# VH-VL binders against q9h9l3, part 43

Target 1, 176 residues: q9h9l3
Amino acid sequence: PRKMVAIDCEMVGTGPKGHVSSLARCSIVNYNGDVLYDEYILPPCHIVDYRTRWSGIRKQHMVNATPFKIARGQILKILTGKIVVGHAIHNDFKALQYFHPKSLTRDTSHIPPLNRKADCPENATMSLKHLTKKLLNRDIQVGKSGHSSVEDAQATMELYKLVEVEWEEHLARNPP

## First folded at step 1 (VH-VL)

Design U1l (framework fv_unasnemab)
Fold by ESMFold2-Fast, scan of step 1:
Structure U1l (fold): chain C 176 residues (1-176), chain A 121 residues (1-121), chain B 107 residues (1-107)
Amino acid sequence: as target 1 above (176 residues)
Amino acid sequence: EVQLVESGGGLVQPGRSLRLSCTASGFTFGDYAMDWVRQAPGKGLEWVAEIRSKAYGGTTYYAESVKGRFTISRDDSKSIVYLQMNSLRTEDTALYYCTRHYDSSGYEDVWGKGTTVTVSS
Amino acid sequence: DIQMTQSPSSVSASVGDRVTITCRASQSISSYLNWYQQKPGKAPKLLIYAASSLQSGVPSRFSGSGSGTDFTLTISSLQPEDFASYFCQQSYSTPLTFGGGTKVEME
């Protein structure tokens, strides 16, 4: 009965020496991979480091970006009450300054059966790119312009589907 | 509470002008895009115009039926959005709603009660 | 402009019935589709956004589905307060456009 969505966020560096990660783009897709949300987000703090190599964010994307406070409200309305899938999702929730119930959170970087299917150590934290190539035979995060959060969210949902039945049964027996 | 209150409607002759106002309260007005949506008597909804926040450059958008005749504007210091209506036609007769628009998802989540505009001789 | 075709234009139903309203876009709008309810003499109220996301405070008997060009609003068990008009809206591109509306009335 619970609806499921996948999220991926891009962060830029703010604060001293660009050490703080601030939300600058968020993409949310539904179970079938259709985009529910995809916006550039303007941090409330001065951007010190766009981290363009990884984030794909450039100064031009900030011109029409949604202010953080407004974007946060929109995103939380989509996430609330749903099962939210992500990869290293704690970083996304931290950037959103948001607590999502652990019982409704699925992190594809911490699902041992998924690593096992990829012939990787169960306790290792594998990258989204590696798992997607190994299990879905698809190359993501290709090129020099940074990551696509839409592409990453879609890949994350598809990865979760590979272990959904097994992992939901595990969680029912071992509630978080 | 979050509230939008429209005013300025009335009876006007074809070809004349009228300015609608919408006063917002209960939220940070300057952070949101604002829209006007109208409804002719007994008919459906028609989106009329939108003005983005200053963070988006205050960009304006219009339905083709009103482009060149209507102008949307805002005063963030007073929390008011305006709709200046010029060269009015009988087809512009409608109840005009002011709405708060969520830019990213594109929905109207807060609606006023509306102000009635009647264009007739 | 993206045209939104909504059907049926009206439906007569009884309390407890399952009611289905459909909306078709003239081109793909991904999941940028919203549903609104309007009661006589009142302003519209947002029910569903992003095709399937239920607005806070809206009863769970309302659900939305679809993507691309074909969308559906379902009321699983019609209640007396649900007799109203329903409108879909695409928010994929400007100008934003609404469907023609569906009136759900008592038989």
Scores: ipSAE 0.000, ipTM 0.457, lowest interface PAE 17.1, mean pLDDT 86

Design U1m (framework fv_unasnemab)
Fold by ESMFold2-Fast, scan of step 1:
Structure U1m (fold): chain C 176 residues (1-176), chain A 128 residues (1-128), chain B 107 residues (1-107)
Amino acid sequence: as target 1 above (176 residues)
Amino acid sequence: EVQLVESGGGLVQPGRSLRLSCTASGFTFGDYAMDWVRQAPGKGLEWVAEIRSKAYGGTTYYAESVKGRFTISRDDSKSIVYLQMNSLRTEDTALYYCTRDEGYYDFWSGYYTYMDVWGKGTTVTVSS
Amino acid sequence: DIQMTQSPSSVSASVGDRVTITCRASQSISSYLNWYQQKPGKAPKLLIYAASSLQSGVPSRFSGSGSGTDFTLTISSLQPEDFASYFCQQSYSTPLTFGGGTKVEME
């Protein structure tokens, strides 16, 4: 398979008033959109707010969830040495307490050619939902049941593929 | 016009009870968390209690100084938030403000809240 | 509980002056800090939320900065209507707590 994956995570609220975002689900897909990893993850701290409207996570999902430490190890084995694509991916890496090399990171929220294709200002930060609708003519994150991290990861990979050749050439000439 | 109007304040003896009311208008009351904040004469602001919207569980929070004595509640059909004050003490003497909690969820950071609308306040004096 | 220490407690200033008010939290509150203005006999008014976001309708001479434990409210060019008391407030955890206030007085 190609040395490129896309990731999307769901967070729940822990800590005071649920202000701390803790990893509660992670989905990883390969270049073709096939699922490599999709697990509910049990945070080490008590969940104060499931944020179900956005996360899609309910208490039932935590019953058989993989403990954070174990899930983190599994996820990092998949990400290490690969080009990792995400949308606002710094949030996913922060939740994983992980530093991925910038040279191997692709953030679809900060790719000027992608915004240009969507008729948006090159330096604007556009939502995944907006870019997916404009460029792929697909509606994601619909309804009240919360987001699907699999759906989001798949959309993110497809968005990157629209600018992959141009952006990889840019990065080769201008290493981060 | 977005407006909050407090009522129910007055002079009361220590150990007695008072119920404050705050009537909201000009916005969808049920979508917002509501707070009570008090200010003793010539002093600063002290947060007293918060009640979340029903969409966020209708949970209530209290300052330690009033916990077990005060109860915050709401009636969304009437657009009113209440503060039931029992076992009043002289240190409860203050101007009591009703406030609206505006806020939003940020995917990473969680829920930012801030009190964007305040009523004019209702005065509570606890004295023998 | 998170203690909010505000300084100075009072400052004398003239119209056109740059006024700086500081607020210190007893523990990190990230950016969960709000600033309010209160004029004599009136209810407080929100000025700044999330440490640095200017509330709609508030003049641009007001600005907030800081994160973690140390925060600042700045009035770049004081106007007559700005003589008032100012309060910081943390929204990181309950109980919500306010600073002791800073009174900006005419020199």
Scores: ipSAE 0.000, ipTM 0.525, lowest interface PAE 12.9, mean pLDDT 88

Design U2 (framework fv_unasnemab)
Fold by ESMFold2-Fast, scan of step 1:
Structure U2 (fold): chain C 176 residues (1-176), chain A 122 residues (1-122), chain B 107 residues (1-107)
Amino acid sequence: as target 1 above (176 residues)
Amino acid sequence: EVQLVESGGGLVQPGRSLRLSCTASGFTFSDHYMDWVRQAPGKGLEWVAEIRNKANSYTTYYAESVKGRFTISRDDSKSIVYLQMNSLRTEDTALYYCARDYYESSGYMDVWGKGTTVTVSS
Amino acid sequence: DIQMTQSPSSVSASVGDRVTITCRASQGISSYLNWYQQKPGKAPKLLIYDASSLQSGVPSRFSGSGSGTDFTLTISSLQPEDFASYFCQQANSFPYTFGGGTKVEME
């Protein structure tokens, strides 16, 4: 088998009217929820909107942040060749300007048995906060000062572990 | 050449203390989790302790049989991992191995030293 | 603690034989199971990690399979250098636990 990690990124708004999502923090945890990577990341473009309510990013975090090019290299070294778990993970890969093979990607926003366990329609896209509350009886993303990407990555891994055996068997029979 | 060399073993009386050292060479020691695994004479393997890297706050984990008596620590500047063994018991008698845990997997030990023997008896 | 039950405790075999060793976990451990070989007077050597991944430098006659609770190590055609003890180890949760070992002896 392959090694497995979970990722969650925080983005800030850059470009015209802050419409472009640029990487500003990335957290990666292993199967047990231990932190492998957690850094604030300085976008190469001017930050128009910190999106602090959701990202938790403030100007102070940018002072000693790792430049995007360097951070990207560090992150990709961790992700390459591993099964990567995330929630709506296409947003994280887009912010990283990275393509991860579909066969090694697990998106907890698109796993039918996980929705079924949460008493949600199998084809619905449920938020990480909702699934974590329903299945793990835990509140995440509390308050109005932004999300913790470490907390989100940890919750995402725990959610995947609930359906891992069933879903890996499904994927072995139905390769993506 | 990737290498681990244990030292510090010996004959010690019950209730006494002993400190084991493991010196690493040939790889970036500071990136890896490090483990101690022991083997009693003629018996199987028993995991003793793990210390994680700086990125994971040097978190430590112990087997229940040694909790409160043994302390694992490391010095990244010297590439050494230690096992401080206090209140030793006869059942702690074993060959003690130092092992490197692969950074990304947290659980398989791909490099082992030759071990250092600890005998606890009167 | 996750209990690892390994069987058989010993097996007598001849060069060229197919040898299968099994390991059963008391709880689901996904694929977080490793196999080690130990020769008398030597440190353990990693053979297989994550249930089925062959460690670099290990001959292809060694293979691992399984997931969840049931795992197997297979030696397809036993060689003289393969007479040794074999141990499984789960890495799913602390404390890490080893199976009791299987001694592969000459028949």
Scores: ipSAE 0.000, ipTM 0.521, lowest interface PAE 13.8, mean pLDDT 88

Design U2a (framework fv_unasnemab)
Fold by ESMFold2-Fast, scan of step 1:
Structure U2a (fold): chain C 176 residues (1-176), chain A 122 residues (1-122), chain B 107 residues (1-107)
Amino acid sequence: as target 1 above (176 residues)
Amino acid sequence: EVQLVESGGGLVQPGRSLRLSCTASGFTFSDHYMDWVRQAPGKGLEWVAEIRNKANSYTTYYAESVKGRFTISRDDSKSIVYLQMNSLRTEDTALYYCARELDYYGSGMDVWGKGTTVTVSS
Amino acid sequence: DIQMTQSPSSVSASVGDRVTITCRASQGISSYLNWYQQKPGKAPKLLIYDASSLQSGVPSRFSGSGSGTDFTLTISSLQPEDFASYFCQQANSFPYTFGGGTKVEME
């Protein structure tokens, strides 16, 4: 059986007016929620906007951060050949400049049974915070110091586990 | 003209308090990390404290020698950074500079005031 | 704390000379090293930031190099206005620390 991990990334603003999202932190947890990887990552482009309210990234985190190319190599070694769970995971893969096979990707923002369980419209895109509160009775992303990518990755894995059996059966019958 | 002007220095007895102010003009003060750096007479430079901007949650950092005694703060509406100095020691005697850190261009302190003198003596 | 050892403490030089100042960190600081110039009675002036980036308005005769623990400031052809003290500063970890300074004096 294939191993499963969950990923959550934090991005900072680079490029004109800070409009480009660049990877600045990545957390990866295993099926049980144990941390496999958690590093601050130095973008190759100059940081214009730390987006600290959401990212939790501050200038001090960049001083000893792993350069993007090195961090990307480390992350891809962990992700390759595994089922990767994320929330709105397209954004994480874009920041990593990485293509993960759709057959091995699980996006908790696009799993109709998960929304149904939360009493939300099946095709709506619900936030990680909302789904976690509704289904796990847990408040994440609290306070004003930004989000914890470890906390978000752990919540994402736990959410997926609620629908894992049903969704894996669906994917076996309806391969992407 | 980009400028920083320090004030509030003076002669004070050991154990007393002083509050330094640094007024910024000619740039968007709220975008920048602000630092206090001191220089004892005839000696080198010693970093004292940093306060970050709003986007970085106004986080503060201190040199070990001043931790628990000094507090850095800022008022973005007035373009002022402060250094509250409590429990002053003779070793705190120095010229105190206010400095602006490069906002997103690098880690250097690119604008400095002329400094305000603090003398702690019995 | 990261200790910054700056060498030499002073150097006597003539206009037109190449002057080299070295700064060594007790721990790796990547490229987070800045160089400042200070003239008597004046505030420091940023010359080089992040090891090798020349600050706007600073003459091209100033250059910085190095990474990790060993860093160098070079003045390729010393001018009369360059007689001053020079300080390195690491910004890798708190607390930020300065080197002891190098005084460049006229021979």
Scores: ipSAE 0.000, ipTM 0.466, lowest interface PAE 16.8, mean pLDDT 88

Design U2b (framework fv_unasnemab)
Fold by OpenDDE, second read of step 2:
Structure U2b (fold): chain C 176 residues (1-176), chain A 122 residues (1-122), chain B 107 residues (1-107)
Amino acid sequence: as target 1 above (176 residues)
Amino acid sequence: EVQLVESGGGLVQPGRSLRLSCTASGFTFSDHYMDWVRQAPGKGLEWVAEIRNKANSYTTYYAESVKGRFTISRDDSKSIVYLQMNSLRTEDTALYYCARVSEYYDYYMDVWGKGTTVTVSS
Amino acid sequence: DIQMTQSPSSVSASVGDRVTITCRASQGISSYLNWYQQKPGKAPKLLIYDASSLQSGVPSRFSGSGSGTDFTLTISSLQPEDFASYFCQQANSFPYTFGGGTKVEME
């Protein structure tokens, strides 16, 4: 089986009204939760809204941030050929302007067995925070300092590991 | 060229201290975990210690045989990993290798130095 | 700790022979198993990682297989430069541990 990594990205607001979500941080962890990548990333456009409350991104983080094009190359190098696990991962891929093969993507926001395990409706979209609390008895995204993409990526991986065997078997029988 | 060069080995008496150094070149040292592995004369390989990178808070791991006596550390600005060896014992006698752990997989050592010899004898 | 039992401790073979070395873990280690080659007076060299992945630059006559507890290193056709010692290593959990080694000698 292919090796797995989990990814989580933080975005800031760019554009005239800050409504464009631009990548500002990306964290990637391996199967064991070790950090493979964690960088602040400088968007190509001026940041209008740091969205600090959610993103945890501050202006000071952008001083030595990695330019988007460079960061994207680094990230893609890590993801290539791997099973990529994420939560609502389409947002991360959109921000990266990169789309990983569907057959190698695992979105913990759309895994019915995971929701079932958490006593949630199978077809509902549950938050990472809720699933993490319910299944791992862990609090993430607490406080007002914003999210930690490393913490979120680690939680995502741990959640997936709970249903890995069942889900991989399902996917083998029902390839996307 | 990717290279690791160990230094600091020598002959010491039991109870003494010695500090080994491993200088890395040819790659981004700060991205990699670094390990020490030793080999007693005519014996097999024994893992000694690992230090992870900054992204992983420089976390360290030790073999039970050296825990409390050895300390692994690193200076990313100099591309050097160290092994401080205190309270040396005769059984610590070995060739000590420095090894690089792969960047994207944290469980194999793909680059090794030539080693530095440590001899503990009364 | 996870014990790695490597067998045989030594094997005599001729050029062109198929050589098989086995490594057994005391508990499941998934695919976190690496193989190293060591020639006399030289540092170990990575051959196989993740049980079956061939390290870049390593000849295709080397192959690894196995998962869980039983692993095998195979040299399909032994070459003169392959006479050396070989070690397996588990990286499933700390402390990392090596097998006792296998010395491949000329018959």
Scores: ipSAE 0.012, ipTM 0.597, lowest interface PAE 10.2, mean pLDDT 92
Fold by ESMFold2-Fast, scan of step 1:
Structure U2b (fold): chain C 176 residues (1-176), chain A 122 residues (1-122), chain B 107 residues (1-107)
Amino acid sequence: as target 1 above (176 residues)
Amino acid sequence: EVQLVESGGGLVQPGRSLRLSCTASGFTFSDHYMDWVRQAPGKGLEWVAEIRNKANSYTTYYAESVKGRFTISRDDSKSIVYLQMNSLRTEDTALYYCARVSEYYDYYMDVWGKGTTVTVSS
Amino acid sequence: DIQMTQSPSSVSASVGDRVTITCRASQGISSYLNWYQQKPGKAPKLLIYDASSLQSGVPSRFSGSGSGTDFTLTISSLQPEDFASYFCQQANSFPYTFGGGTKVEME
């Protein structure tokens, strides 16, 4: 079998009025939840809005942050050729300016059996926090000081493991 | 040149202690999990302990046979991993290898030292 | 603990022979299985990781296959330098466990 990792990125606001989402932290964990990568990342553009309530990013984290170009190279080396799990993962790939093959991408916000197991409508887009509480009985993203991308990546991998056998069989019979 | 060099082995009486060291060179030591694996005379390989890197909080894991008696630790500034062995038993007699675990998710031991011999006897 | 059962314990073979060694895990370990070669008086050397990935510098006559519980190491055409013991090792969960080893002896 192919190896699998889970990713979660945090973005800050750059550009006019902070409307552009730029990568500022990335966490990648393996199948067992071990951290393979966790770095603060310095965007090439001026940060207008740290979005701290959501991202957990503060100005102090940027002091020794890895420049975007270098971080992107490190991250892509880890992701290439692997099944990559994420939640609303298109946002993470966009921030990385990266196109991962759809056949190797697993988005826990768009897996009907996962929603069904959580007693949610199959086609609804449920938040990571909601699915984790319903299916793992665990509270993540607690408080107002921002999210932990490590915690989110770990929760995302655990959620996928709940439906892995069923979903991989579905994808084998119905290739994207 | 990538290499691992173990030291600290010797002859010791049951109930006493030894500290093994493994000095790494030629690679970024701080990125890797480090393991100790032992081999009793004429027998197979037995995993002893692992210490993870800083990104994984220097977490440690032990084989049940050594848990509570052995402590694995590391000094990233010196590129050394240690195995503190307390309350030694005759069944701890073995050649002790230091091994580097892949820095990625595959958990294979790709670099091994030549080993250091520990003999526990009266 | 995950038990790794390796067979055969020893095999006598001639240069040019195809040699197969099997390793069975007591529970599913996905592809977290590694194969090591150990020559007399030497440290183990990694041959194959992740069940089927050949380590850099290892001759292509070595190959690995399997997933879950059943794994195989194959040497397609045995050479004199392949006289050695071979060990499988699971890295799926702690404690890591090794198979009992297979000694390949030259006839």
Scores: ipSAE 0.274, ipTM 0.728, lowest interface PAE 3.8, mean pLDDT 91

Design U2c (framework fv_unasnemab)
Fold by ESMFold2-Fast, scan of step 1:
Parts: C-alpha cells; sequence; structure tokens
Structure U2c (fold): chain C 176 residues (1-176), chain A 121 residues (1-121), chain B 107 residues (1-107)
C-alpha cells in the first residue's frame, strides 16, 4: 500500500499576451488534508498577466517566491512513488514539466463513478467546484480574489476518498 | 534527543478544572502536530485532542467525549503544548500522554511518560 | 467513528513462537494503520507505521501487513522482551481510534 497525496497548482500568464501558463503556486496535501507543501513559485519568464481573479497571485507574492527549478525539485521529491490525486491534473504536470506514472495518477475530472454519484454524465468533465458542491455540500472558490490551491487540493482528496475503494479495485483489474 | 515531559496532573473533584503542560525538546517543535492520548487504569488507549502546526493554521480537533470541555493550545516560543480540562468527570481519570505527530499526524513516534489525573470525590 | 476490532484479546506463547495479531477496521482506512507496543508501567512505543513500515530501531522479527480493513502484526520468533501489550491505531480520520489491545503473555 502506497501513500497518497493531492496536488493543485496556480498558474500565471507569461509569454506573448500572457498566453503561456507558468507555475506560480503549488499546494500538496496528504490523505487527511494536511498541508505538506504550499509555496509561491517564481517563473523563469517575465509575468505578463497574474490572472489574480483565478490564481489569487499578486506581485507581492513573487518577492520571496521559490525559483522554479528549486521548487520543482522539492515538489517531485514529494510526488515520486506516491499515488497523486488531482483535478484535471495534466495541467499541473505540464506546468511542472513532469511525467508521473499513469498507474499512480488519479484524476477526479475523469473518474466515471464520481460523476455518477453527482448525477452527472459519466464521461463529462465536471468542474471541481460543481463536484464539491454536489457531493460534499461545500462551496469552494468563493469570491473574486482568486482560488486557494490548498482548499482545492483538500476538496480533491475528499472527492477521491468517496470512490477510492471502487476505483482502486477497477484499476487493479484494468491496469492503465 | 527528543523529549516530551508532561506535568500538571493531580487529584481533583468532579466539576473542577486542571491544566496539563507538555514541554518538548530536541526537535523543531513548531513544525509538528501535537496530540494528547489518555489511558484509564488497566484499560486501553483513547485519543483526546490534536493541535496542528502553523502551516495548518493551528487547527484543533477533539474526541467527542471531551468536546466543549477540553481545549488544546500551544506556545511555539516555549515549545509547550497545553490541555485545559474543564468540567472534569470521573471517567476522565487516566494517565495523560503527550505525543508528537509525525508525517502530519499519521503516527505518534514519541510519547512522554505521562501525567496522572484522578477525578474523585 | 471508525471502530477497530483487535483479536485475540490475549495469547499465551513461548519464546521462539510465531505470534499473529489481527486488527479490523469498520471502514476502509487505506494503509493508515499503526502498531504500538506497551510494557507494564511504560508509555507505548511505535513499532510499525503506515501498515507495513518498520520504525527505526525495531527488530526485523516484527512485520505488518494489510490494507483497507484487515491488518496483521506478526512476530516471527517471539523473544523474552516481546511479552507486552500491542495496540493498533487508525490515522485515517478523526477521531483517531485504537484497538482494544492484545496481551502477549508467557505460557
Amino acid sequence: as target 1 above (176 residues)
Amino acid sequence: EVQLVESGGGLVQPGRSLRLSCTASGFTFSDHYMDWVRQAPGKGLEWVAEIRNKANSYTTYYAESVKGRFTISRDDSKSIVYLQMNSLRTEDTALYYCTRGYDYGEYFDYWGKGTTVTVSS
Amino acid sequence: DIQMTQSPSSVSASVGDRVTITCRASQGISSYLNWYQQKPGKAPKLLIYDASSLQSGVPSRFSGSGSGTDFTLTISSLQPEDFASYFCQQANSFPYTFGGGTKVEME
């Protein structure tokens, strides 16, 4: 039995017109929702758009932020060998420039039993906010000052725990 | 060397209050969750309360049997965790252990020797 | 609350014996199960964490196995210092709960 963590990242816009998504915050929580990692991360490229309404990131957060290369090393040490849970997790892995084994990856945006419990089409990609409201009766991502990656990672872990037994049995019979 | 030393136990009448203290040394206290676990004479172990570290906003959790009566708190500058026990009942009689929560409370790797609380008329 | 059912409540054994203690959770707890040893008049000591990880300094004759709801602590060849009480504990959810304990005593 492997340890399990949940991850959520916040991105800012870099590159032409701020169209490139670069890692600017990462939060990782354990199975019980306790914070293992939560740092602001300084992208190697100039930030064009902080996307504050979504990311919650402001210029002040960059002053003492951990450089990307160092943060990436810290994060990968936590993720390696563990089951990693996320929502639309391919975006987080892309921002980290990291490959995590599919056999150890759990994406709550692509778990049919979870959608079924929420009375949603099994193959639809539902938002974290919607699934959390339907299944946990809790409002996340409230207000206009940005999302909390800690809150999102915690909600993601709690959602996965609702289907963990069923989904792990499915994966054992149908390895990815 | 990691050390946890409990104090503050004693004999007290039902309905009274006691405050337990646990002084920690030999590690970075502020990084760890701290818990209280009790053991009634000749009985098993019962988890009582947890207080988390600063990164987890010093959140507190309690066993149902003590909720509303006990308060866990900590002073990181002194490396002390406290358990304030109000409205004590005879069933609170136990040896009270202070424990260090390792890996964010996933197990208790160090325990103190305990301090005895006896609630009797 | 998650109930932890531990069996047997006591076992009489001789030095060199293989001793097996089981712990069953009323709900799935993944691998968040720990084992502690307690000698009379002493505080509990961590033996195994995360179901199967041996704590530093604990002899290799102790091993843990299991996941989900069913867990086992095994002592492969009982030594004189192993006569003690053993407790399982789940760390999956609040409140943390302990098994009722198993007393390993000399035959």
Scores: ipSAE 0.006, ipTM 0.580, lowest interface PAE 10.8, mean pLDDT 89

